VH-VL binders against d4gzm5. Designs and how they scored, part 1

Every score and structure here is a prediction.

Target 1, 269 residues: d4gzm5
Amino acid sequence: MAALSELLGDLVADVDGLFLFTPSSSHYEQFAETDVPTVVIAPENTVEAETFVELPLQFQNVKDRIRFGVEGAMEQSIVEAGDTIACNVGTFGGDPDSLVRVRVEENMRSGIYDLFANSRADPGVIRDVFEVAIELGKKGQKGEPVGALFIVGDAGKVMNKSRPLSYNPFEKSHVYVGDPIVNVMLKEFSRLDGAFVISDSGKIVSAYRYLEPSAEGVDIPKGLGARHMAGGAITRDTNATAIVLSESDGLVRAFKGGKMILEIDPEAY
Positions, changes and structure headers below are counted from each chain's first letter, unless a header gives other numbers; antibody chains aren't numbered by Kabat.
F, E and O stand for the ipSAE by ESMFold2-Fast, ESMFold2 and OpenDDE, each averaged over both directions (binder to target, target to binder). V2 = 0.75 x the mean of E and O + 0.25 x the DockQ between their complexes.
[cut] marks letters that were taken out.

## First folded at step 1 (VH-VL; framework fv_rocatinlimab)

Design R08
Fold by ESMFold2-Fast, scan of step 1:
Structure R08 (fold): chain C 269 residues (1-269), chain A 122 residues (1-122), chain B 107 residues (1-107)
Amino acid sequence: as target 1 above (269 residues)
Amino acid sequence: QITLKESGPTLVKPKQTLTLTCTFSGFSLSTSGVSVGWIRQPPGKALEWLAVIYWDDDKLYSPSLKSRLTITKDTSKNQVVLTMTNMDPVDTATYYCAHEPYRYGSWSFDYWGQGTLVTVSS
Amino acid sequence: EIVLTQSPGTLSLSPGERATLSCRASQSVSSNYLAWYQQKPGQAPRLLIYGASSRATGIPDRFSGSGSGTDFTLTISRLEPEDFAVYYCQQYGSSPTFGGGTKVEIK
């Protein structure tokens, strides 16, 4: 048992930091015996690590998990550009079974951590909207692919920069994303045009909103449609986060500050 | 002209609950995008944001103080009320309410009340 | 929580001089999320700059803001007697936080 921790120590002997993604207690104890600074990245700090970064969405893509952990550690001043880290991640589910060596560079501040941790909406709200978009992307609605536009946070400015396309079914309700019944409603109502507007706390403010933002100055990949352009534009003009499900390619994309921060393939989930 | 004015007790004992009222004029908190926030400043120290309430009754609280704070509004009276539980001498501060316009409210407070000094002592 | 560090803590200058005030964020802040306030003793803060560089209504053109990412600057091109005050930066990209302040005082 102790011999294993010695072998693990040799694998990380020349790095400036060790990043453990969702470690078990026994796994964490094995690595904690090294003298390398150790960072735990997980939904909850169940192992009671001294240095912890909360992971609000369980990214199925290893690259996105590493991006989140690195950016979070940089923003908390745990690591700096020029440092070399070892990331212990699970590529086949529960157990961390891989080590990825990464040299930290300033251009790794991609906004993925900022999207969750520094947005006006709570990280859990953004996670819950992603989960709705991912499920909708996987299953579609009534056997057909569907698109959706979710605008999260800064709802007052978003509402004022938009117009109703249809009656708002949420006008007199106090319901929140994350509730299974509400999530079913969001999926059902995604079949109609317009944006969902969700508050900083996760309250569903409206469905069926036409956004009025200018399209100037948005930085989006070529070939994306009007829903993506609207998401980019509104996030340039407000402090909102846009989460967009493409009807065309089935991918979920997130925008903040007028630029695309994250791209998720629902089929990986 | 937009005006705001804070009111409430000026002296609070440790462990008690503080209730402050912001009464405003020149705008309605039923107007889409409008919000009112609370900010405090201990004597000789920096400003600290506490809470905000939006036209649609949505609310945000300072993460470090969230368990102690409640913000509510009465749109018909043009009032916003802040409640803070379990007061401590370190909570001695001047408390301000401030207006956030729908166009710029996400990053600025353009009109402030005069502030009310709340002293917490036995 | 984004921590804003203002420097210097105190800036001693004479009327007519240029003041340059720094605000550094612990994390990247969009320019849309940064404001500057002026506060005189016994008074509520006064909004000077929003969106890192836009002057608020009624603010003299000697006040200007600049910066992006983690580094922001407030510049007062030619100090007037009424400009001696404490200045605070504020972000609202997430939960609002204020800097510790820079006191601009008479030399």
Scores: ipSAE 0.047, ipTM 0.555, lowest interface PAE 7.0, mean pLDDT 84

